VH-VL binders against Probable ribose-5-phosphate isomerase 4, chloroplastic (RPI4). Designs and how they scored, part 12

Target 1, 266 residues: Probable ribose-5-phosphate isomerase 4, chloroplastic (RPI4), of Arabidopsis thaliana (Mouse-ear cress) (q9fi13)
Amino acid sequence: ASLSPEVSPLLRAAHHTVDNYVKSGMIIGLGSGEASDFAIRYLGQQLGSGSLHNVVGVPMSARSASEAAKYGIPLEYYRDGVQIDFAFHDADAVEENTLIAVIGRRRSSQEDDYILKQKSIVKVADEAVFMIKEEQYKAGLEGSIPVLVQSLNWLAIAEEIDDLYLGDAEVWRRASVENEGPLGGDFPIVTSDGHNILDVIFTTPIRSLADLATSLDKIDGVVDHGLIIKTRCTVVIAEETVVRSVTLQTSALEGGVRTYGQTLQK
Short names: E, the ipSAE of ESMFold2; O, the ipSAE of OpenDDE; V2, 0.75 times the mean of E and O plus 0.25 times the DockQ between their complexes.

## First folded at step 12 (VH-VL; framework fv_lerdelimumab)

Design U3 (at its last look DockQ between E and O 0.24; V2 from the best seeds 0.00; counts 0 for: pae E 7.9 > 2)
Fold by OpenDDE, look of step 12:
Structure U3 (fold): chain C 266 residues (1-266), chain A 122 residues (1-122), chain B 109 residues (1-109)
Amino acid sequence: as target 1 above (266 residues)
Amino acid sequence: EVQLVESGGGVVQPGRSLRLSCAASGFIFRSYGMHWVRQAPGKGLEWVAVISYDGSKKYYADSVKGRFTISRDNSKNTLYLQMDSLRAEDTAVYYCARREPFTWGSGYFDYWGQGTLVTVSS
Amino acid sequence: SSELTQDPAVSVALGQTVRITCQGDSLSSYYASWYQQKPGQAPVLVIYGQNNRPSGIPDRFSGSSSGNTASLTITGAQAEDEADYYCNSYDSSGNHLYVFGGGTKLTVL
């Protein structure tokens, strides 16, 4: 991994991710975001140099596909039954200890359509890494949780969510144009699957993302949300001078016991 | 498409100051260290300065240290080079360049601007 | 900063092979990159990381390295390859400096 002070800490995290988890012959889920761009590029460089060989990428977005193609990484597109050895992805936030990741916070309109795909690929992978900045890893997370809902009765669903988290969060329908109000204005975002995206914006610390995920899943009309619970997951945290790695290991052989490991990499 | 466009070059007298700009597009500017490289007429390439992705770290060639200041505005995707106490030997085409990281402590200049000419003459 | 040394000029016959060498104490096989520059144009990256080619660079360009020496090889030189070639390296001494070789003018005969 590059320790050059010139580059973003996320680049160091990306290099760390590739160096420690990618092996020759692997099928890899290629994430989307700033860190993932660096990871994809570095992966391409390693393939070009011969340090790695026979690696195939499964892109999680058009962005990742484009970057992979640019750097000569062979691609297979996501489909049912695909085997993925490893996946990396940018997370918007990660809950401390549980390593539950938040994805799908507003980045670009083009990324909105890939939230479900990203979640699917991360879940199907044997092992996964989330790359984040230091400030994105904490307990008591705040901010927006994206919720995909049916478009037909989105308002009723939004009201139900709003009532459920009254005083703690505001519900905004995601719009093509920013700052259009909680209803999303005249141009709400609709995914290719026909879903609206509700941003549940917490202004108080969320006590448990696991409980939040469970509660959201019980609401009729909720399709999915931007919370990812992944076993065999590692969070690579980009700090100013070091990369920190936190691993959640749940082994069925160990009776479902979760073990945590931390490694500092300079 | 990645683009780097330099501006601000011109003719100045010795001892005067000049500020160069480099407008970047087509990539996440705030993630990359940026460099200035210059080339005197009929001479080779000379590295001038580098600034970290967030502007917190700056390094200079000995030939310009104390006279030149590299800076950036990530909100504007722009790189700057403030050149003070200019000398005749500072006459050159000045290029802004992006450095792509590779292996540990290594990288390469994968994108260059077309350069802007600075002429220092009495 | 350490200096990188290149031959100032080399020539190659059309269709033949030429090697341009760069040597310096701070040079490592992992740090070297090569740039082509034609008159009135900005430099263009042609080789990085010992033997990696960017997209759009012909496969006749290749790189190699040994110890404190890096080499750019053009196998089957073409007329359009006539240019100045510069090596570049990161200063491995830890000063975070960058250094270019003096450049090699390649003439295609």
Scores: ipSAE 0.358, ipTM 0.750, lowest interface PAE 1.5, mean pLDDT 90
Fold by ESMFold2, look of step 12:
Structure U3 (fold): chain C 266 residues (1-266), chain A 122 residues (1-122), chain B 109 residues (1-109)
Amino acid sequence: as target 1 above (266 residues)
Amino acid sequence: EVQLVESGGGVVQPGRSLRLSCAASGFIFRSYGMHWVRQAPGKGLEWVAVISYDGSKKYYADSVKGRFTISRDNSKNTLYLQMDSLRAEDTAVYYCARREPFTWGSGYFDYWGQGTLVTVSS
Amino acid sequence: SSELTQDPAVSVALGQTVRITCQGDSLSSYYASWYQQKPGQAPVLVIYGQNNRPSGIPDRFSGSSSGNTASLTITGAQAEDEADYYCNSYDSSGNHLYVFGGGTKLTVL
């Protein structure tokens, strides 16, 4: 009675997302990550077969644009005043009940330039989907929260963050190569906008991502961070045998969560 | 771009063993479940076996259960079928196939190899 | 196949419409997929889901379902459509998880 257990969870989540949220005629924000890559490929397949038509993509990164071009998705580039019907993106983690998403954890230096654009496109879209594995959906998240800062006074900003979370987090300036220590070595990441990235690395559970976002927003010199609060979103959670979706209504009620299974829809 | 190439077919005597390989390219092999499907001369298609993306789950048709073993090596993008205790009725063209997922487990076989012939004779 | 039933053969006049059917209990729960096979060649997917056509499959091919029956329809049949056609379905109730029908030989007159 298994629901496609032979394919990876993120592949299942990607197909679920396109099948249930993309309609012909939409302008769609195209995210970055493994699930987003699968979703872009599948969307391109549906356009090529004629199952979907008149879909235009707005890429969140150079990677998203490259994948979309590879699979024949027409593109428009993000600018002020663009209307985006729907966006999908990989999240690194999602806090239970609040659905606050973490993006921008280190995967490759090429993606570091796009954290702000990814967040902006998700925020502007009418609706969004975050695709995650089951283990990334929990309360008490740990690990890094990326924070973009003005580069000239980055050390003072890092020290202020360290003071706020002494004993709970370490603050590291992101380097272009691995293992360069907390100061980021000789080659720290500098985005095209002139920002450094501080990784605030929690070794104890974070009690509230909302409180963390508020605290970071109050620090002079913080440009933005990798926490996304979006009330009109769905989190698509790929479990071993099913794909589950949650919204703020369904997450808060527990009994409102619907498991997507092997039943055909009419 | 997506390619599946079977190899290892041949003529063998009943009771002997044979190992088939399928080399995959042009897609993220480690994310897909992979299948073997066979076709005896003049007959229809028969599903034989599946292995999950990570190799943790394997399922077999009753006709081959206990005699055939499906496996994969994700580092080499290769699918295998170990065929033991071969019988005359195992004579067939063996295809490897990728199954693309779809809603409610109603996936489909979108890419097939050209097949490799196994003949069990004498 | 023992769980998906197809007629062994069907004929159509050139340019006319033909329907190939596939019947089985699993088809009330799962979409069928349809495969065309010409002599000496591997199968080719022609329809999946309710009525999805892969890229390169002409729009004269369509699919439908009702109850326990799935159908492949070819409108305006051409000589090149002469082939064997197989349906396939997922069926978690037995040991044959991915069942093929016995096949239908389509002859174009």
Scores: ipSAE 0.029, ipTM 0.640, lowest interface PAE 7.9, mean pLDDT 86
ESMFold2 (binder alone), look of step 12: mean pLDDT 93; pTM 0.951

Design U4 (from S3 with heavy chain D99K; at its last look DockQ between E and O 0.01; V2 from the best seeds 0.00; counts 0 for: pae E 15.1 > 2, placed apart)
Fold by OpenDDE, look of step 12:
Structure U4 (fold): chain C 266 residues (1-266), chain A 122 residues (1-122), chain B 109 residues (1-109)
Amino acid sequence: as target 1 above (266 residues)
Amino acid sequence: EVQLVESGGGVVQPGRSLRLSCAASGFIFRSYGMHWVRQAPGKGLEWVAVISYDGSKKYYADSVKGRFTISRDNSKNTLYLQMDSLRAEDTAVYYCARKEPFTWGSGYFDYWGQGTLVTVSS
Amino acid sequence: SSELTQDPAVSVALGQTVRITCQGDSLRSYYASWYQQKPGQAPVLVIYGQNNRPSGIPDRFSGSSSGNTASLTITGAQAEDEADYYCNSYDSSGNHLYVFGGGTKLTVL
């Protein structure tokens, strides 16, 4: 059990993630965010100490790549057909019970280009962990859901989304500068793939992220969104005194029934 | 590169006060618990105090409880030790140390400053 | 508070193996960490956990634990290994205390 309550919960969660899920010889998707930075650093230290060996990282962002390089983790860049044994990533929020994760909420302009890559790597991994704070794990989530849309007729797409969630959410095109209004001002964010990012900001609790994902996928012009539905997923929740793990497992033997496991580590 | 640099040591008379500082760099200071450890001349290491990452929790060795106050300013990446009612037995090199968490244990002190000498004498 | 005990002094011939042991009740529950200190210098972490070496620490340093004891072993002692060695562990009987052993002075002959 980890008995370091004097350190930040996310730091403990990162160590917990590496120690419990990373094994020698694995190809690891390296997430992006504060917890992921800690995890990458610790992973590098464990490789240096000999506790782990023959681990290769697949970075989900320039940030994670830089951090991994700094701590001497061998890297392989993401490509089609890559096999990934395990991935960890920071989530902005996770829906209780379903463990659907929200990623891609505004952090920095540099991270906007990597939303799709992050989602892809997490999905292709055999097993994945989302690291979050206690307040980020709940039912009835509120806040922004990132939606990537084609740049051509983005406004029409935005209007369709706005109408669909009228009264529950506002739609804002993501801008380089914050608070430029719902249209994104004069400098909207356009990803390297040519997509705009719409932040669908819910001011009422979202009843079901699964339903939301389904509805967004039906809208013409929507490329993808920041919702990740991952089987064989664990959420590592950084609490004040403990690290809590919630695991979602889908067993074919159980007819597709999802089972939930919880482990508390002090 | 992680660096910890202590300052504020010196010679003081018994009953006086002294404030030590530890400047941290090369890591996310606000995420780590920080400790003070001291070493009297020719003696072993003695744990003194700990402060949580956010400053909300503080613990002290019995030998300094009620006299010493540990604090931090995360905006300045600085750890402090206010030492009041100093005694001759408080004479020591004072080290600041970072605590790295460990999943299977209590953690370890992976980085130490070079220390600052405090001498309490009449 | 719980105590960690160490032999105050041990010696080893150059190139030989030496084991420094730390004993205490807390070691039944928690791993020890080990620190090397040379005269006029700050302590340096050399072993943590079961047998983890920080980067830069030679592979001749190793750790082990058994019962209420933890041990630091130097296999093939070098002249530069002459130093004081301290064990550390968590004291669960107190208010989040971290206890150091009394230290062991290692002399390389």
Scores: ipSAE 0.709, ipTM 0.865, lowest interface PAE 0.8, mean pLDDT 91
Fold by ESMFold2, look of step 12:
Structure U4 (fold): chain C 266 residues (1-266), chain A 122 residues (1-122), chain B 109 residues (1-109)
Amino acid sequence: as target 1 above (266 residues)
Amino acid sequence: EVQLVESGGGVVQPGRSLRLSCAASGFIFRSYGMHWVRQAPGKGLEWVAVISYDGSKKYYADSVKGRFTISRDNSKNTLYLQMDSLRAEDTAVYYCARKEPFTWGSGYFDYWGQGTLVTVSS
Amino acid sequence: SSELTQDPAVSVALGQTVRITCQGDSLRSYYASWYQQKPGQAPVLVIYGQNNRPSGIPDRFSGSSSGNTASLTITGAQAEDEADYYCNSYDSSGNHLYVFGGGTKLTVL
């Protein structure tokens, strides 16, 4: 049952997350992704053994729901007024010092419908954990930031975003098939809520994810985006042989998490 | 130089079948969705069908659905239109067209073939 | 799906300005593209997006859009501009249909 150093780093991060943040009686937001799959499986094992009891999961996606059902976790589905004590989720990247997370870079029809739901569950939870690999934790992030937009004027919205970030980013409409061009081809993604997804692809380091989020939020027709700003959150970083955690500094009384890595307080 | 060359048009009787081909050159064919557009004599343009870059998705105008089949062979850089159960109203010049991806445009056909005439008459 | 409506014919005096309009519900969500077709020839793209011209299209051609309406404007019309003009848009029904307008025959007097 003990986890050796050569086991998958994300598996170690998932075990750390369940062991340190899940308590009996909680309602837990169940994230989507490789680390979340491991966490869900481990949570199911803890329920089956009796080490945890009275835990109810709120899945963030069809993938999360499927994993939870496979491992016998009782489910409640997200709706207005649901209390969520804790949520864990895979992030695509996390900005150093601010702990702003990027989600939704993965492109498939199965996951594209759930970007808003994932963000909503994380934000409503009392506390959240993002699980990432070490290379996903850095300052000066590059790459894709997904933006959900109204389909009716998506091109005007894309043009406005391009004007803001000339030379620093390209704006691509996400396609439902591989190898389409920046307009999304003949088969662009349309989510169940009727949204297109614009991938804003930074080829130079982003100076501030907070400023980016503010700028995107001001654009008419932007529904939401894949940047998550969460006050009560921790980033669990899977390194080669250890697990490290980083928490925002919020008071003189706040401690850190000690497990497979050094505690870092910010 | 992008080129699209249609072939396979001719005179056929109602109820018969015909297969059109469009030979593509001068671009990476397997990266583009391809379209058929037709024009009846003295009439306007009518969009007919589209096939995705890998052939996995196909869509048709209601006027031809169930009778026409679009296909492609990426190894031969060729687009096809199989036309079954032809009717007099299918008489038209048939064009193949390429859609250009562009961040600041939507759904436009930047290159067209010269067209091939299909005449459905007794 | 929705139709794109164009006036069937318009005339312009040589050197004057003309506008060709296209209306339809899909134009609220997607820009029109515009095609010129001379007798016996394949269509040629002249305007895409709001006001983009392909290489080789004279700058007297311009486009605009507002609400459910797109317009093609030819400033200083020339004799060679006499042609049929078609608008095209993506149909928002989700079947990935493309709809052409009925065409506008431009006569340069």
Scores: ipSAE 0.000, ipTM 0.394, lowest interface PAE 15.1, mean pLDDT 84
ESMFold2 (binder alone), look of step 12: mean pLDDT 93; pTM 0.950

Design U5 (at its last look DockQ between E and O 0.02; V2 from the best seeds 0.00; counts 0 for: pae E 19.1 > 2, placed apart)
Fold by OpenDDE, look of step 12:
Order: C-alpha cells, then structure tokens, then sequence
Structure U5 (fold): chain C 266 residues (1-266), chain A 122 residues (1-122), chain B 109 residues (1-109)
C-alpha cells in the first residue's frame, strides 16, 4: 500500500480509519475535529462511489453534522437507546498503554457544548477509534483536563479540585474570551445543560488518567470530565511516514483482561 | 466546493522567468500535497512537480529540475511555480491539481484547475 | 522514470463496449487512475483504484487491473465519451515521481 506521503498525517489517519473499520450497513458515530472532518468527507466519497452503502451517521457536534450533510451522509440524531456500531473522534491526547483519551480541550466555543455528547456516543458505540497525532500519544500526559461542574457552586468545586492537585495543576474556569484569568472573567462558558467547564491544567506529568478520572468522579458537584475510558477502542496515530494503530481489547470471557495489539500501516 | 484557479501565464522569451499562482478554496489546503501538471499544445499530460502539505519536501520532473521551483503559502491557500531559464519546450497549459490519498495506491488527482497558458517564443 | 504505454487511438461504435489499456511496471503495485479530457478542458478523474468511480461519473465507466496493466472500460459508449483518456500512476522506481500514459484518443462512431 502507498502512503501518499505528501498529504497531512491526519488525513491519512482518517482514511485508514474509514477503510479499516467502516462497513456497509453500519451506524457510525461521527466525531468532531480535523481528522473527523477528513473521515466524514472520505466516508461520503466512499458512499458516492459505491464502495460503501447504507451507512448512517450520528453526529457528535454541529460541526460533524454540517460536514456529513455537505457530503451526503444520511444522519440520525443521538438519543437514548440508539445503537451505534462504530464511532470515530479526534482526541486531544491519549495515554499510552491504557488508551484513555482526553477530549474537550479548548478548540472553539462551539465545541464546548458537545463534550458530553461526544463522550456518550463514544461510550455507547460497539467499537471506537480515536485519531491523534504522534505527539498526542504518550505516557505522563500534561495539559488541561476539562471538568464539567455545576454552575451554582462552581467556585467551591474549583477550590476543592485546586486543593486536590495543589502543586501539580492549576484550575481555570473556561471563559468565552481567552486570557480572562482563572475565574473566567465576566463571561464564563455555560453549557446548554447549565454547567461550567473547569480546565485542570497539569504542569507535571499525570501518572494515571484512570486514577484521575476516579478522583474527579468522587467530587461533589462534578458532572463529568473529558476523560474517556472505552473498551474495544483503537487509537489511530498519524505519524510522519506511517499510520500506526493500537487496539485495546477487553474480553468479557476472560474476566476483563485487556490485550493490546499494534498494527503498522504504510 | 473545491476550486483551483491558476494565474500568471503569458508570453515570454527564452531564458526569461515567469511565476504561476494557483488559488485554492473549498478544502483544507494545508493538509494536501499539491501538484503542477502541464500539457504542451496537442500533446499529452506531463507531471511537473509536487510539494508536501507543509512545504517541507519537493520533487520535480527531470525535464524541469534545477529550473523550476514549486512553493506554497498555506496562510494564503496559494500554490506557486517559479519558472526560470524558460525554454521553447516549456510552452504548455499549466494545471494545478490536488492529490487525494488512497489506501491501496498512490492516490489520484481529484481536482484540477482550468489551467494557465505559458508560451515561450522568440 | 517508468513509462506508461497506451494505444494512441481507439474507436468504438455508439452503444458498444471499448477497453483502453495502460501498461507499465509500476501498475502491479499501485492502482492507476484514469482521466478524461475533452478539447479545451481540464482533465477529469473518471476511475481510481481498481474500480472506483467518483461521484458524478456514469456507471458505464469501470476499471480493472491485471499484472502490470490497468484498463478502463466503457460499456455502452455514448457520443459524449469521445475524448482523450490518460492513465496515471506513481513511479516507484523514482523519488516520488508521477507518470502519465501517452493518452488514448477515443472516437465514438
């Protein structure tokens, strides 16, 4: 197989994702981000060419819905009880080995409202793929972890989080305007569900995203966070000269044993 | 809608220089490799040059190597072809084309510009 | 640079089937793409991969490959199919070089 090295690695990753995981007749969770845009476009092209048929998309955002519509992909809206065969999404980071994904880092104000939906769709899907760049896949991740909290007592929650990770992270309430300080200024982001978003910005390597997720879930007033733990998950890593895929497989028959597989594609 | 629009063609004397431009729209320009393809009057298509999506690598046909320079400005969604030391045999319609990747092959040119005519004559 | 060889001209009767073949050493490893060009117009992609048609291309166009050959087949040729057809492939013998066939002029009778 030819890599077409002159194109963006994320574009290659998107093609890899569609070619290897999407089958005719599937209901697909359509992710949001640059790679997802490429995947959606390519999916539309495959449907148009007849290489794929009878595929329905479930968009994770207004962005993905718009792209899907543009390329003629039939859409179904996410609802409780929906069956999704496969989902792909852009991750901001993925922890090596565990394949826990970070989503919801600041991209645009429009994306803030879809963090929960994205997480829900990925979780409900039978199988999921996260598309990332090489530098986004590593152990000891740093950077921001989005935490959705109740708006009523957001400051108290923020203080609790700040105390919990004192010295390792700073807590910033996400604002509509950038650089408004840790309190988020006069125009904080409030989701349609009435939640604030706290960015827990780690300046030291996070030892375990799993532990972090568990700790955050115990805090009263935390609604959810941007950490996704997904069984039957594959990370498609866009490297400079190859696309690499790492798969986490959990066998229910084996009592939840996780196996790892890696495939190198050119 | 994807659009590619070439410009800069014209009549020049041998040994002179000319710069072509290709304005791209309707797609993420900075994610795609871009190509120049030319066609002499009444002749077939000839691949000329390719530039990587980030501009970090370039390749040329032997017929133009050392004389032509492909470049791009991703902030302007524009592809360029600097043509130096022009020869009569460089007379052609010059097309810019986008190359779509393909998993089981080298990809394909899915979008082409309308072309711009370059005439090299004394 | 590897060469791709095409017949310079072929003819087909209206409604009949015609096959245009492209031969080259690189075609065994990489699927060729096919382009239609009408006078005064830019080339248009009609087939890529083994047998993939872009949206908007009629289903009478199909592709195949065998060994070091790729073929474009038009089943039920129409008058509007009269054009020049070019195959394209990556030249694996060079450094990221691309090569076109010499082109085939199709006449619809």
Amino acid sequence: as target 1 above (266 residues)
Amino acid sequence: EVQLVESGGGVVQPGRSLRLSCAASGFIFSSYGMHWVRQAPGKGLEWVAVIRYDGSNKYYADSVKGRFTISRDNSKNTLYLQMDSLRAEDTAVYYCARREPFTWGSGYFDYWGQGTLVTVSS
Amino acid sequence: SSELTQDPAVSVALGQTVRITCQGDSLSSYYASWYQQKPGQAPVLVIYGQNNRPSGIPDRFSGSSSGNTASLTITGAQAEDEADYYCNSYDSSGNHLYVFGGGTKLTVL
Scores: ipSAE 0.741, ipTM 0.875, lowest interface PAE 0.6, mean pLDDT 91
Fold by ESMFold2, look of step 12:
Structure U5 (fold): chain C 266 residues (1-266), chain A 122 residues (1-122), chain B 109 residues (1-109)
Amino acid sequence: as target 1 above (266 residues)
Amino acid sequence: EVQLVESGGGVVQPGRSLRLSCAASGFIFSSYGMHWVRQAPGKGLEWVAVIRYDGSNKYYADSVKGRFTISRDNSKNTLYLQMDSLRAEDTAVYYCARREPFTWGSGYFDYWGQGTLVTVSS
Amino acid sequence: SSELTQDPAVSVALGQTVRITCQGDSLSSYYASWYQQKPGQAPVLVIYGQNNRPSGIPDRFSGSSSGNTASLTITGAQAEDEADYYCNSYDSSGNHLYVFGGGTKLTVL
């Protein structure tokens, strides 16, 4: 069980996530966002009280690192060869049945620079949880899909995407200042890796996020995008009064079961 | 490997008390929520109680609420069931069971003990 | 329990296919898990999630669900499959968080 329904739905989702998916001895990818902040704070409390032992965090952003430091979570930097047992992150939306997650829609002081790192840590982790509100779990998703592009040829890349999705989406270069229009004005976002962000804004339902991801990946100059396809994932859905979970089950994924041989190697 | 061994069953008179133990080995006990499940003679399985991995939260079936208390000692890798005010309908084999902890809302019991028999009669 | 309903008994001829069903409102939202129990033994997990088998469970065991019904199917039933079978589901709507069905005795003829 979790907290009462009188508290924030995302707080309930965060507590549920830590209580059900974090175990002593784990290396945990620490996500960004409102629910992730609550999860980091609660995890720190569990470490401080002794309810959890030997948990190490791998922050997905400076925001995650700052929250973890405030609550006494030991940190390890993401690098080649790090093993991450579990990761949690806020998602902006999740496609029903496939559990493909959208990240990078919601602006925060730090999220624009960390989309690639967040995606990389989630994909490397053995298992992941996305925390969302109920209204963002559905089929036929609409709205923006962020796409990271090489800044040199950004306009040509934007035109190619616009041509592919005429009538279904508009392509906007993300600006650092509000109201700059679709070209991003004089102050476009440039990430610390030197990339522009294109918001591909769908005004009709997207039939398949998997097909969209494939199409975007084929475009020369697209570095990556905000669609995460993760076979071992669970979506924790914060409803008005309760929390529920949906776990992806496929024949290539052993579901939620670890083999007993792997469990004995602790 | 993973092993769960119940003990403490026996014959007891109605209205009396009995304490069951479950010794765990082969896994990190303090990382798992633990359950009691019972089975009356010739009947089906009935879930009885759960305790969170750190002992902070406990839940009980309505049939035992207020009479049974689940507890754990993580330093001894031991799960307990204190059964007070026993009734004839509490006669059953009592199993301790481990549940996979990542499955909020869709879970399963992957390891069971062999059970200990409690008979409430005189 | 009143929340998960199973037929008390079914029979199958050796080598034939049998389906054991479990019905309840929670099964529209949560997957069932299935347990085999032979006389004098503890239950053994045979199916979890939609159709996942633990290591060591034969591939003749499979699971499915539709609406508020979960099913355990045994194709090519063997003599050693004779046992009691229980479904289990999570149920946050009641005071019993983890509900078992009443069990189905499978007889292999």
Scores: ipSAE 0.000, ipTM 0.384, lowest interface PAE 19.1, mean pLDDT 83
ESMFold2 (binder alone), look of step 12: mean pLDDT 92; pTM 0.940

